# Designs tried in a protein design chat: miniprotein binders against q96jn8r1131to1294. Part 1

All scores and structures are predictions.

Target 1, 164 residues: q96jn8r1131to1294; the task's number for its first letter is 1131
Amino acid sequence: TLEFLENHGKNILLSNGNRTATRVASYNQGIVVINQPLVPQLLVQVRIDFLNRQWTSSLVLGVITCAPERLNFPASACALKRAAWLLRGRGVFHNGLKICEKFGPNLDTCPEGTILGLRLDSSGGLHLHVNGVDQGVAVPDVPQPCHALVDLYGQCEQVTIVNP
Unless a header shows other numbers, all headers, positions and changes below count from the first letter of the chain.
ipSAE, averaged over its two directions, is called F for ESMFold2-Fast, E for ESMFold2 and O for OpenDDE. V2 adds 0.75 times the mean of E and O to 0.25 times the DockQ between the complexes of E and O.
[cut] marks letters that were taken out.
The coordinates of atoms that the task and the answers printed are left out; those that the model quotes come from them. Centres of patches stay.

## First folded at step 1 (miniprotein)

Design t1 (at its last look DockQ between E and O 0.02; V2 from the best seeds 0.00; counts 0 for: pae O 9.1 > 1.5, placed apart)
Fold by OpenDDE base, look of step 1:
Order: structure tokens, then C-alpha cells, then sequence
Structure t1 (fold): chain B 164 residues (1-164), chain A 95 residues (1-95)
């Protein structure tokens, strides 16, 4: 069963069997990691439950390739300088550097109810899914094992892991 | 209103000064539990104040005034700085 790990950002409260993450303070400190590593053909999905329009930007979605249980999370995913492949806005980032200017829809403008998914293909490519639609390969070769990461940042205050 | 924005500007400047002082104090600390607790309280207070400012600015955002957006970004920046100071404080508490 897919759950968020207990090691998370300090502003996160977990509920619903650790399937729901809620940022209860500020606009950051909201990183969560899914317990099971991504394996080929496993689709991991989260639903945006609530957005707070007081803030700018929104959730960051991606993967980390280090041990998540021991990770000391920064205030935001964009501050990760190692072992991180992130989707923010329309961009793809690796260890803080933008490696793709435009990919898929703008995550900053996804409305509540949007279901975002990550999936590794047989070649190690990381795919983004939006409401069940494969947006293509965001990262062509992701080191394994890796874990899906969600940063409840800015507007995004709650997400829930959902089944495909 | 223009008056409201000026008040917010003033409050932000005051907080900016407080944040700088907190940073300096943190660098000079020897790790006394009492001192650390005091700093923690002050940081929390400053965070709360910034949060209130951000809420006020959000309410004013409907006016379309670009100054509101600028002040909002400034408040956001200061908030991030405080969070960083808080992180450093936590490191000292664990050392």
C-alpha cells in the first residue's frame, strides 16, 4: 500500500492512513515522500485536494534517489541540491538546475481535483500523468531506486494518494 | 488604501530590522538553553506578524495595485529568512 513516510516537512500533518498530507502552516516546509520506491509500470498518483489562493506557485512533483527515511528536508524542494529530479511549473529541474524549459501543463495552475501521476517506464524514463493522460517523458533516465516526492508548496495545502 | 500600504511598509521595515538582529544574536550565542528559548519565542512572534501582514496584503490584492504585489513578495522573502534562522536555531539546540 502506498503511503507518505513519517519523515516529512515540519508543517505537514498526515491523515487517512498516511495517504493524505496537509500543510497546516505557512507556505512551505511541506515536503512528503511516498514510502514505496518507483518500479517500472507502477503508477503513483496524488490528487490536489485544496488550494489556498493567498499564496503564489503550487506543488512540486518529482523523485529523489537518496534514502528518504534519513533525509533532512529543506523548506522547499527547490532547495534540494542532490539526488532530486523535480517538476515545477512547466519546468524540469535536476539538483536545482533547470534542464527543461517547457514540459506538460503548468503545475502552478492545476486546479483542485487534478490528479498528478508519476510512472517509470521500462527504460527508466519518468512519465508525468495528468488526470490519467500520459504527458510524456519528463526525465529520460532516472536512477533507481527512487521515491516519489511531493512538495506541498505555495497554494497547495492538501494532497491525497489515489489509486489508478 | 494608500495609508494602509504605508503602515504595512513601516511594519515590514521594522520586522526586517528585527530579523537582522535575531540573526546577529544567533551567531553570538553560546548555546544557552535560556537564550535559545528566548530567541525561539521572538522568531515565532515575528513569523506571526509576517503572516498577519501577508493576510492583509492578500485582502488588498483585489485592488489591482502593483504596490500590493511588491509588498507581498517582500513579506514572503522576510518570512523565508526567518524560517532559515529558525532552522539554524534548531541546529544549535541539537548540538
Amino acid sequence: as target 1 above (164 residues)
Amino acid sequence: SPEELEEIKKRLEELKEKIEKLRERLKELGGSPEELKELEKEIDKALDELWEIMEELYKLKGSGDPEVEKLFEEAFKLYDELLEIDKELEKLKKS
Scores: ipSAE 0.007, ipTM 0.245, lowest interface PAE 9.1, mean pLDDT 87
Fold by ESMFold2, look of step 1:
Structure t1 (fold): chain B 164 residues (1-164), chain A 95 residues (1-95)
Amino acid sequence: as target 1 above (164 residues)
Amino acid sequence: SPEELEEIKKRLEELKEKIEKLRERLKELGGSPEELKELEKEIDKALDELWEIMEELYKLKGSGDPEVEKLFEEAFKLYDELLEIDKELEKLKKS
């Protein structure tokens, strides 16, 4: 079954059989990683459970292409300068550099209950799904193996892995 | 292959030496904006090299070679050390 890895940001508490991640302090230190690499046909989905609207920015979603089990994560995913492909706001970022200004919805405005999904297509294209609807290819050629990553940043205080 | 792992090991030893030099320079630093900027560039270059090594080791993870895991542990330790140095540099920039 899909679970969050035990190695995670300092402010994360895992619950619900490691399928729920809660940021229990501050606004950062909230990186979590899914315990299985993405493979074609695997749709990894998380539901936004709780948002604290006092912050203006929200979660970051993406993939990391290096071993996540013992990596000491930075305070936020945006500081990952290698091996990372990230969706933040409406932007797509590779190793800290914005490569697309606008893709899909603005993640900073997704309400509680939104289900966000990541999957690879057969060409290594990374797709974002929003409430079951494929938003298209965010990144055309993600190296494998890679792991899905969520940063419970700012507004985002809790997400839960859900089945398709 | 053992040749790939030996090259990675050599690169990690070079990074270890660089990290120690960065640590010493930081302790002796007088707070000049020019010196802080130069040190920041060196830290960024070291982080880039370390990430390349970690990515290479990740590709080798399926090999079953116990040396790959050992080198991962060393790389993670060096990454932590660089993050601490970078954190200390940021404090000096704000003071």
Scores: ipSAE 0.007, ipTM 0.323, lowest interface PAE 8.8, mean pLDDT 84
ESMFold2 (binder alone), look of step 1: mean pLDDT 81; pTM 0.786

## First folded at step 3 (miniprotein)

Design t3 (at its last look DockQ between E and O 0.04; V2 from the best seeds 0.00; counts 0 for: pae O 9.7 > 1.5, placed apart)
Fold by OpenDDE base, look of step 3:
Structure t3 (fold): chain B 164 residues (1-164), chain A 95 residues (1-95)
Amino acid sequence: as target 1 above (164 residues)
Amino acid sequence: SPEELEEIKKRLEELKEKIEKLRERLKELGGSPEELKELEKEIEEALEELYEILDELWLLEGSGDPEVEKLFDEAYELMLELFKIEKELEKLKKS
């Protein structure tokens, strides 16, 4: 069963069998990691449940290749400087550095109800899915094992893991 | 500016040569921890340089200059090449 790990950002409250993450304070400290590592052909999806438009920017989605249970999460995923591949806005980031300017839809403008997915292909490419549609390879060769990461940042205050 | 683009071109060519050398060294790697660490460091430095180039090109992309697009594609391809090298190196470490 896919769940968020207990090791999470300080402003996160888990519910619904640890499948729902809610940021209950401020605009940051909202990183969560999914318990099961990504394996080829496994589609991991989260739904944006609630957006608070008092803030700017939105969720960050990506993967980490270090042990998530031992990770001391920073206030935002943008501060991850090792073992991290992240999607923010339309950009792709590796260890805090932007490696692609325009990829897929703008995550900052995804409305409530949007389902975002991550999937590794047989070649180790990381795919982004939006409402079930494969947007292509965001990262061509991700080290394994890796875990899906969601940063409930800015507007994004709640997400839920959903089954394909 | 054309001058900026020429400088980026030069940097990319130098980086391309460096990447080729890294690939060659990977093939000849004996597997010692020291060799692995050195290669990892050099790959990281190459990636950092490439990221800087990409950032500069992104700033120029708004101009619509097709030359900027070409250089961006070239830089992106080199980045993918480095990722492959990193992955192969990681496999060697695990074996």
Scores: ipSAE 0.007, ipTM 0.242, lowest interface PAE 9.7, mean pLDDT 88
Fold by ESMFold2, look of step 3:
Structure t3 (fold): chain B 164 residues (1-164), chain A 95 residues (1-95)
Amino acid sequence: as target 1 above (164 residues)
Amino acid sequence: SPEELEEIKKRLEELKEKIEKLRERLKELGGSPEELKELEKEIEEALEELYEILDELWLLEGSGDPEVEKLFDEAYELMLELFKIEKELEKLKKS
């Protein structure tokens, strides 16, 4: 059963059996992590529930390869220098450094109701899904084990884990 | 806005001074448990302040302003300096 871990950003309130994460203050401190590592047969999906369009940037999506239960999260995923691969806007970032300028859709423009998914392929490639559509390989060889991460940043105030 | 960027620049300069102070104290560290604990706390506080600045710059990044990207790179460099100080402190604790 997929849930968000109890170890999360300071501004997060978990609800709905820890399947819904809400950022209840500010624009940051909103990192959440899925409780199970990604395996080839697992598609982790979240739905964007609420956006506040007064902010310019939106959520960050990605993976971390450290054990997440006791990890000290920074205020924002951009500062993760520790075994992190992140999708932000159209960019792909590794440990805080941009490694790809354009991949997939612009996450800053995804509307409420968008379902975003992460999975590993048989070669260890990280795939992004948008509303069920595979966007291709964002990162070709992610070390395992890794956990899916969402940063409820800026516009994004609530996401819910959904079944595929 | 220009006012927001100028405030961020001021905060970065203050952080730079704080980091220099931390570096000097590390060089003269006598190894007392209380001094080590205080340094750990100050490093943590500096990292939290820096992460807040990085978050603010991320929020502004959609504007396309090259000054925002330049300040982000500067803040990132300071983050690397803090990680080096933190690593050195961990070595001293094991000694």
Scores: ipSAE 0.013, ipTM 0.334, lowest interface PAE 7.8, mean pLDDT 83
ESMFold2 (binder alone), look of step 3: mean pLDDT 82; pTM 0.793

## First folded at step 4 (miniprotein)

Design t4 (at its last look DockQ between E and O 0.16; V2 from the best seeds 0.00; counts 0 for: pae O 3.5 > 1.5, placed apart)
Fold by ESMFold2, look of step 4:
Structure t4 (fold): chain B 164 residues (1-164), chain A 95 residues (1-95)
Amino acid sequence: as target 1 above (164 residues)
Amino acid sequence: SPEELEEIKKRLEELKEKIEKLRERLKELGGSPEELKELEKEIEEALEELYMILDELWLLEGSGDPEVYKLFLEAYELMEELEKIEKELEKLKKS
């Protein structure tokens, strides 16, 4: 069963059997990680439950390739300098640095109710899904094992793991 | 906002000066345990300030202002420089 790890950002409150994450303060300290590594047949999906539009940026999605259970998370995913591949806005980032200016839709404009998904293909390519629709390969060969990560950043104050 | 960006630029300039002073202290380090601890503490404080600046700039990037990401890259480079200084200090502690 997919759940968010108990090790998470300082401003996160887990609920609903650790399937719902809420950021209860500020705009950061909201990193959560899925408890199982990605495998080719696994689609990890989260629904955006609550947004606060006063912030200019929204959630970050991605993967980390290091073991997450005892990791000291930074305030935001932008400071993950090792083994992290992130989707933010329309960009793709590796270890905090932009490597692709435009991929898929702008995550900063996704409304409440949007379902966002991550999966690996058989070649290690990282795919983004938006409301069930595959957006293609964001990152061509992510090392395995890796874990899906959500940073409840800026606008995004709550997400829930949902089944495909 | 323009005011937020100006404040970040000032904090970044002050941090550049602090990093240069830390680099000088590393070169002239006499190897005393007390001096090593003090230097380590100052490096940690500077790194934390840089991480706050990086996060503030990342948040502002959502506005679409290209100057914001340019400053983010400058701050990121300073963070890497400071981490190199930190690693050099760790090697000195082991020797």
Scores: ipSAE 0.318, ipTM 0.659, lowest interface PAE 3.1, mean pLDDT 87
Fold by OpenDDE base, look of step 4:
Structure t4 (fold): chain B 164 residues (1-164), chain A 95 residues (1-95)
Amino acid sequence: as target 1 above (164 residues)
Amino acid sequence: SPEELEEIKKRLEELKEKIEKLRERLKELGGSPEELKELEKEIEEALEELYMILDELWLLEGSGDPEVYKLFLEAYELMEELEKIEKELEKLKKS
């Protein structure tokens, strides 16, 4: 069963069998990691449940290749300096550095109800899915094992893991 | 705009100073619950300010301006410093 790990940002409250993450305070400290590592052909999806549109930035989605159980999460995924591949806005980032300017839809403008998915292909390529539609390879070769990461940042205040 | 970037720079510098002061205060804490609570609040406020800055920078990121990137880096560094302070505070709180 896919769940968020208990090791999470300090402003996160887990519910619904640890499938729902809610940022209950402030605007950051909202990083969560999904328990099962990504393996080829496994589609992991989260639904944006609630957005506070007071802000312009929204959730960050990606993967980490370090052990998530022992990771001391920064206040924002953007501050991860190692073992991190992140999707933010339309950009793809590796360890804080932008490696792609324009990829897929702008995550900052995804409305509530949007289902975002991550999937590794047989070649280690990380795919982004939006509402079930494969947007292509965001990262061509991701080290394994890796875990899906969601940063409930800015507008994004709640997400839920959903089955494909 | 250049004016926006300059304002952000200023805010980051101010935040940097605040963070330094927070670090100093942490070293001087007597450990009373009241002192800890107040410091926690101030750390949170600093984090919120940093978030606001990051949110604004995010809006500007599309420009491709190298200056924006530099400001991001600075912001991230400040975030790390704040988090270190926060962790130290938490340790103190539990001791």
Scores: ipSAE 0.021, ipTM 0.393, lowest interface PAE 3.5, mean pLDDT 88
ESMFold2 (binder alone), look of step 4: mean pLDDT 82; pTM 0.788

## First folded at step 5 (miniprotein)

Design t5 (at its last look DockQ between E and O 0.61; V2 from the best seeds 0.00; counts 0 for: pae E 9.0 > 1.5, pTM E .777 < .8)
Fold by ESMFold2, look of step 5:
Structure t5 (fold): chain B 164 residues (1-164), chain A 95 residues (1-95)
Amino acid sequence: as target 1 above (164 residues)
Amino acid sequence: SPEELEEIKKRLEELKEKIEKLRERLKELGGSPEELKELEKEIEKAEEELLEILDELWLLEGRGDPEVYKLFLEAYELEEELEKIEKELEKLKKS
């Protein structure tokens, strides 16, 4: 089954059979990674369970292409300088550099209950799904293997892995 | 810094006024190819400025700072207004 990996950000508490991640302190140190790599037929989905409006920015979603089991996570996913493609706000970032200014919906405004999905297509393109609706290709050719990553940043204090 | 935050606030207020003027021009558009092209360029410039402001707000991210929070909300509202104007312009170009 899909679970969050035991190697995660310092402020994360895993529960519900490692399918729920909660940030229990501060606004950062909330990186979690899905325990299996993405494959074309696999849709990884998380539901935003709890947002704290005290903060202004929200979760970051994306993939990493290095082995996540021993990775030393930075305080925020946006500080990943290698092997990372991230969706933040409306933008797409590669290794900390913005490569697309406007791709999909603004992740900072997604309400509680939003289901966000990541999937590879047959050519290695990374797709974002929002509440079951494919938003198109965010990154045209992601190296494989890669793992889905969620940074419970700012407003986002809890997400749960959900099945399609 | 407080100085950077005040500058961002000023830029957002100026951008809001520009967006209102763009919307008024869109309502009065007579359909000339020259005015449509000019309006499209101004919308693109406003979008670029807004995205730069959002990136700068990210660099100033606060630990619950109400001023940064307020400015994010204002920027998101302007983003939605620009998208609406852009969509309306595209419809007029297809007329």
Scores: ipSAE 0.011, ipTM 0.338, lowest interface PAE 9.0, mean pLDDT 84
Fold by OpenDDE base, look of step 5:
Structure t5 (fold): chain B 164 residues (1-164), chain A 95 residues (1-95)
Amino acid sequence: as target 1 above (164 residues)
Amino acid sequence: SPEELEEIKKRLEELKEKIEKLRERLKELGGSPEELKELEKEIEKAEEELLEILDELWLLEGRGDPEVYKLFLEAYELEEELEKIEKELEKLKKS
């Protein structure tokens, strides 16, 4: 069963069998990691449950290739300098460096109810899914094993893992 | 920093003006393929500029800062405007 690991950002409260993550304070410290590593053709999805427009920006979605159980999470996924491929806004980032300018919809403006998914293809390409629609390859070759990461940042206050 | 915010603000304002001009040009286009391609390139450039600004805003601290908030909103509004222009342009290309 897919669930968020107990090792998470300081402002995160897990519920619903650890399938729901809620950031209960501020706008950051909201990183969560899904327990099972991504495997080819497995679609991992989270739904944006609540947005708090007190803040700006929104969630960051991506993968990490380090051991999540021992990771000391920074206040934001943007501060990850190794083993991280992230989708932020319309950009794709690797270890803090932008590697793609335009990809998919702007994650900062996805409304509540949006379902975001990550999937590895057989070649190691990381795909983004939005409401079930494959947006294409965000990262062409991701090292494995890797874990899906969600940073409940800015407006994004709650997400829930959902089944396809 | 305040200086960075001010610079971003200026860039957004300049971009806003550019986008407004693009919209005006779109309304006045004759519909030639060359004109459409040129406008498309300019729209793309404006979008790239906007994305750069957004990236810079993202890296700023102070998500609760009203000024930062305002700049984000302005940027998002400009993004929406560009999207509208792009959609209109696509309609023209199909006509």
Scores: ipSAE 0.401, ipTM 0.767, lowest interface PAE 1.2, mean pLDDT 91
ESMFold2 (binder alone), look of step 5: mean pLDDT 79; pTM 0.767

## First folded at step 6 (miniprotein)

Design t6 (at its last look DockQ between E and O 0.02; V2 from the best seeds 0.00; counts 0 for: pae E 9.7 > 1.5, pTM E .763 < .8, placed apart)
Fold by ESMFold2, look of step 6:
Structure t6 (fold): chain B 164 residues (1-164), chain A 95 residues (1-95)
Amino acid sequence: as target 1 above (164 residues)
Amino acid sequence: SPEELEEIKKRLEELKEKIEKLRERLKELGGSPEELKELEKEIEKAEEELLEIYDELWFLEGRGDPEVYKLFEEAYELEEELEKIEKELEKLKKS
């Protein structure tokens, strides 16, 4: 069963059998990780439950290739300078460096109710899904094993893991 | 800082003027293939500049600078206008 790991950002409160993550303070310290690695054809999906429009930046999606159970998470995903591949805004980032200017929708403008998915294909490509629709390959060669990560940053205050 | 915010404001105003000129060119040209190709490249340059501005604003917000929120709103409005221009260009290319 997919759940968020107990090792998470310090402003996160887990609920709903660890399938819902809520950022309960500030605008950061909201990194959560899915409890099992991505395997080919596993689709990890989260629904954006609540946005606080006081902020303008929103959630970050991605993967980390370090074992997540004992990892010290920074205050925000932008500080992940090792073992990270991130979707932020419309950009794709590897270890803090932009590697693709424009991919998929602008995550800063996704409304409440949007369902975002990450899937690893058989060739190691990382796919983004939006409301059930495959957006294509964001990253062609993600090292395995990797874990899906969500940073409940800025606007994004709550997400829930949902079934495909 | 005030200097960082003023530089971003200047870049947003310049981008706004560029987008307005792109809209005017789109309306005036009517769609020769060579002019459409040139316009498409200028739209791509405007999009690249907008994405760089987003990255800079995102960095400033991550540092806890609350004055950047208005600039995000301005950038989102420019993104909407650029998307309208792209849709209009796609109609002309399709016909």
Scores: ipSAE 0.006, ipTM 0.264, lowest interface PAE 9.7, mean pLDDT 83
Fold by OpenDDE base, look of step 6:
Structure t6 (fold): chain B 164 residues (1-164), chain A 95 residues (1-95)
Amino acid sequence: as target 1 above (164 residues)
Amino acid sequence: SPEELEEIKKRLEELKEKIEKLRERLKELGGSPEELKELEKEIEKAEEELLEIYDELWFLEGRGDPEVYKLFEEAYELEEELEKIEKELEKLKKS
């Protein structure tokens, strides 16, 4: 069963069998990691449950290759300088550096109810899915095993893991 | 392999020394555009070296390997130092 790990950002409260993450304070400290590593053809999806418009920006989605149970999470995913591939806005980032300017939809403008998915293909390419539609390869070769990461940042205050 | 880990350790130590020298140079700069540009290039090179180390560590990353994890932490600390130097450099450029 896909769940968020107990090791998470300081402002996160887990519920619904650890399938729902809620940021209960401020605009940051909202990183969560999904327990099962991404393996080829496994589609991991989260639904944006609630957006708080008093903040700017929104969730960051990506993967990490470090052991998630030992990671001391920074206040935001953009501070992850190792073993991290992230989707923020329309950009793709590797260890804090932008490697792609425009990819897929703008995550900062996705409305509530949007379902975002990550999937590795057989060649190690990381795909983004939006409402079930494959947006293509965001990262061509991701080391395995890796774990899906969601940063409940800015507007995004709640997400839930959903089955495909 | 143990040899690969030792090589990475050596590279991290060398990078640490380079970063320390960059910090010292920053303190001694006269503030000319040419000097600042040169230092910026050196910082960028250091960042690239660090990223290469990260990439290698990723391939060595095994669940529960404390040695690899420790090396990641050391690399992360160096990244933080580089970031501080870069911020200081930017402040100097704006002054």
Scores: ipSAE 0.023, ipTM 0.263, lowest interface PAE 6.2, mean pLDDT 87
ESMFold2 (binder alone), look of step 6: mean pLDDT 81; pTM 0.779

## First folded at step 7 (miniprotein)

Design t7 (at its last look DockQ between E and O 0.02; V2 from the best seeds 0.00; counts 0 for: pae E 11.6 > 1.5, placed apart)
Fold by OpenDDE base, look of step 7:
Structure t7 (fold): chain B 164 residues (1-164), chain A 95 residues (1-95)
Amino acid sequence: as target 1 above (164 residues)
Amino acid sequence: SPEELEEIKKRLEELKEKIEKLRERLKELGGSPEELKELEKEIEKAEEELLEILDELWELLDRGDPEVYKLFLEAYELEEELEKIEKELEKLKKS
């Protein structure tokens, strides 16, 4: 069963069998990691449950290749400088550096109810899914094992893991 | 096209050479603020060039060509090298 790990950002409260993450304070300290590593053809999806429009920016989505149980999470995923491939806005980032200017929809403008998915293909390419639609390869040949990461940042205050 | 990939490959090799030279320069720096600023600008230029290459490669991803993925890996390696150089530069600035 897919769940968020107990090791998470300081402002996160887990509920619903650890399938729902809620940021209960401020605009940051909201990183969560999904327990099971991504394997080829496994589609991991989260739904944006609640957006607080008083903040700017929104969730960051991606993967980490370090051991999530021992990770000391920074205040935001943007501060991850190793073993991280992240989708923020329309950009793709690796260890804090932008490696793509425009990819897929703008995550900062995804409305509540949007379902975002990550999937590895047989070649190790990381695909982004939006509402069930494959947006293509966001990162080619991601090292394995890797874990899906969600940063409940800015507007995004709650997400839930959903089944395909 | 194959020609396009070859050109990208060439550009990556040239960038690799530039990065190596940057590393060498870093080792030889006297630590003056002027020298550090100059090197910082050159590193930034290299990052911009790398980003342009990555953007072009991204446009080719839909092809499913393994050569494209290979070039991405090479580009990522260069990114890591640039990051290391930047970290070393920051250490020098603080010393």
Scores: ipSAE 0.012, ipTM 0.258, lowest interface PAE 8.7, mean pLDDT 87
Fold by ESMFold2, look of step 7:
Structure t7 (fold): chain B 164 residues (1-164), chain A 95 residues (1-95)
Amino acid sequence: as target 1 above (164 residues)
Amino acid sequence: SPEELEEIKKRLEELKEKIEKLRERLKELGGSPEELKELEKEIEKAEEELLEILDELWELLDRGDPEVYKLFLEAYELEEELEKIEKELEKLKKS
């Protein structure tokens, strides 16, 4: 029942019952949001299906706490200045400000086939999973409700929601 | 603003030159403890300046301007280059 929300970046085409998102133009305008909020028992996972190696930077992964159905998305997730916690490269960002220099692996180097996951723990901590391996708490207390967000940025041209 | 972007371009070009000089100094370094500490300080200064440039470019990405995106990619690649230089320095400190 997990799907990408109909409200998304301008360069996104949804397919596969709205479980696959493809960026069909440019390098940005690729924000997608999962249609259900995160709860402690829910692991949201996406697989990187296709990368365009001409770019050095790749996808951004994170959460947004404002209502996503009618949100006017900026060109890139890094421009979200409110209600956003993002994992980008090795950094963690809150509302556009870098709050952690290095957390987990470098997302810009994840190859095709990598499965990236987000979940909340019982304390509201946001966890990143990489190929099934918990990377720890990126953000200790995320306000709820929140929705998982993926920005198909740069290298990342296609992702698919997969079951845990 | 276009003036702000031009200033960032100048700072980034100057930083590219600094990083190239740091790489050459690292290759020529004889292993003197004093020279290693001096090089480490210069690398730290370059990293701080680069992070400031990345922060400024991050804020300008809102516009979707391909010139800003191009500079952002260049700055990001330099950050990766500095990280490699830092790792090589750490290896020299242990040898």
Scores: ipSAE 0.000, ipTM 0.122, lowest interface PAE 11.6, mean pLDDT 82
ESMFold2 (binder alone), look of step 7: mean pLDDT 81; pTM 0.779

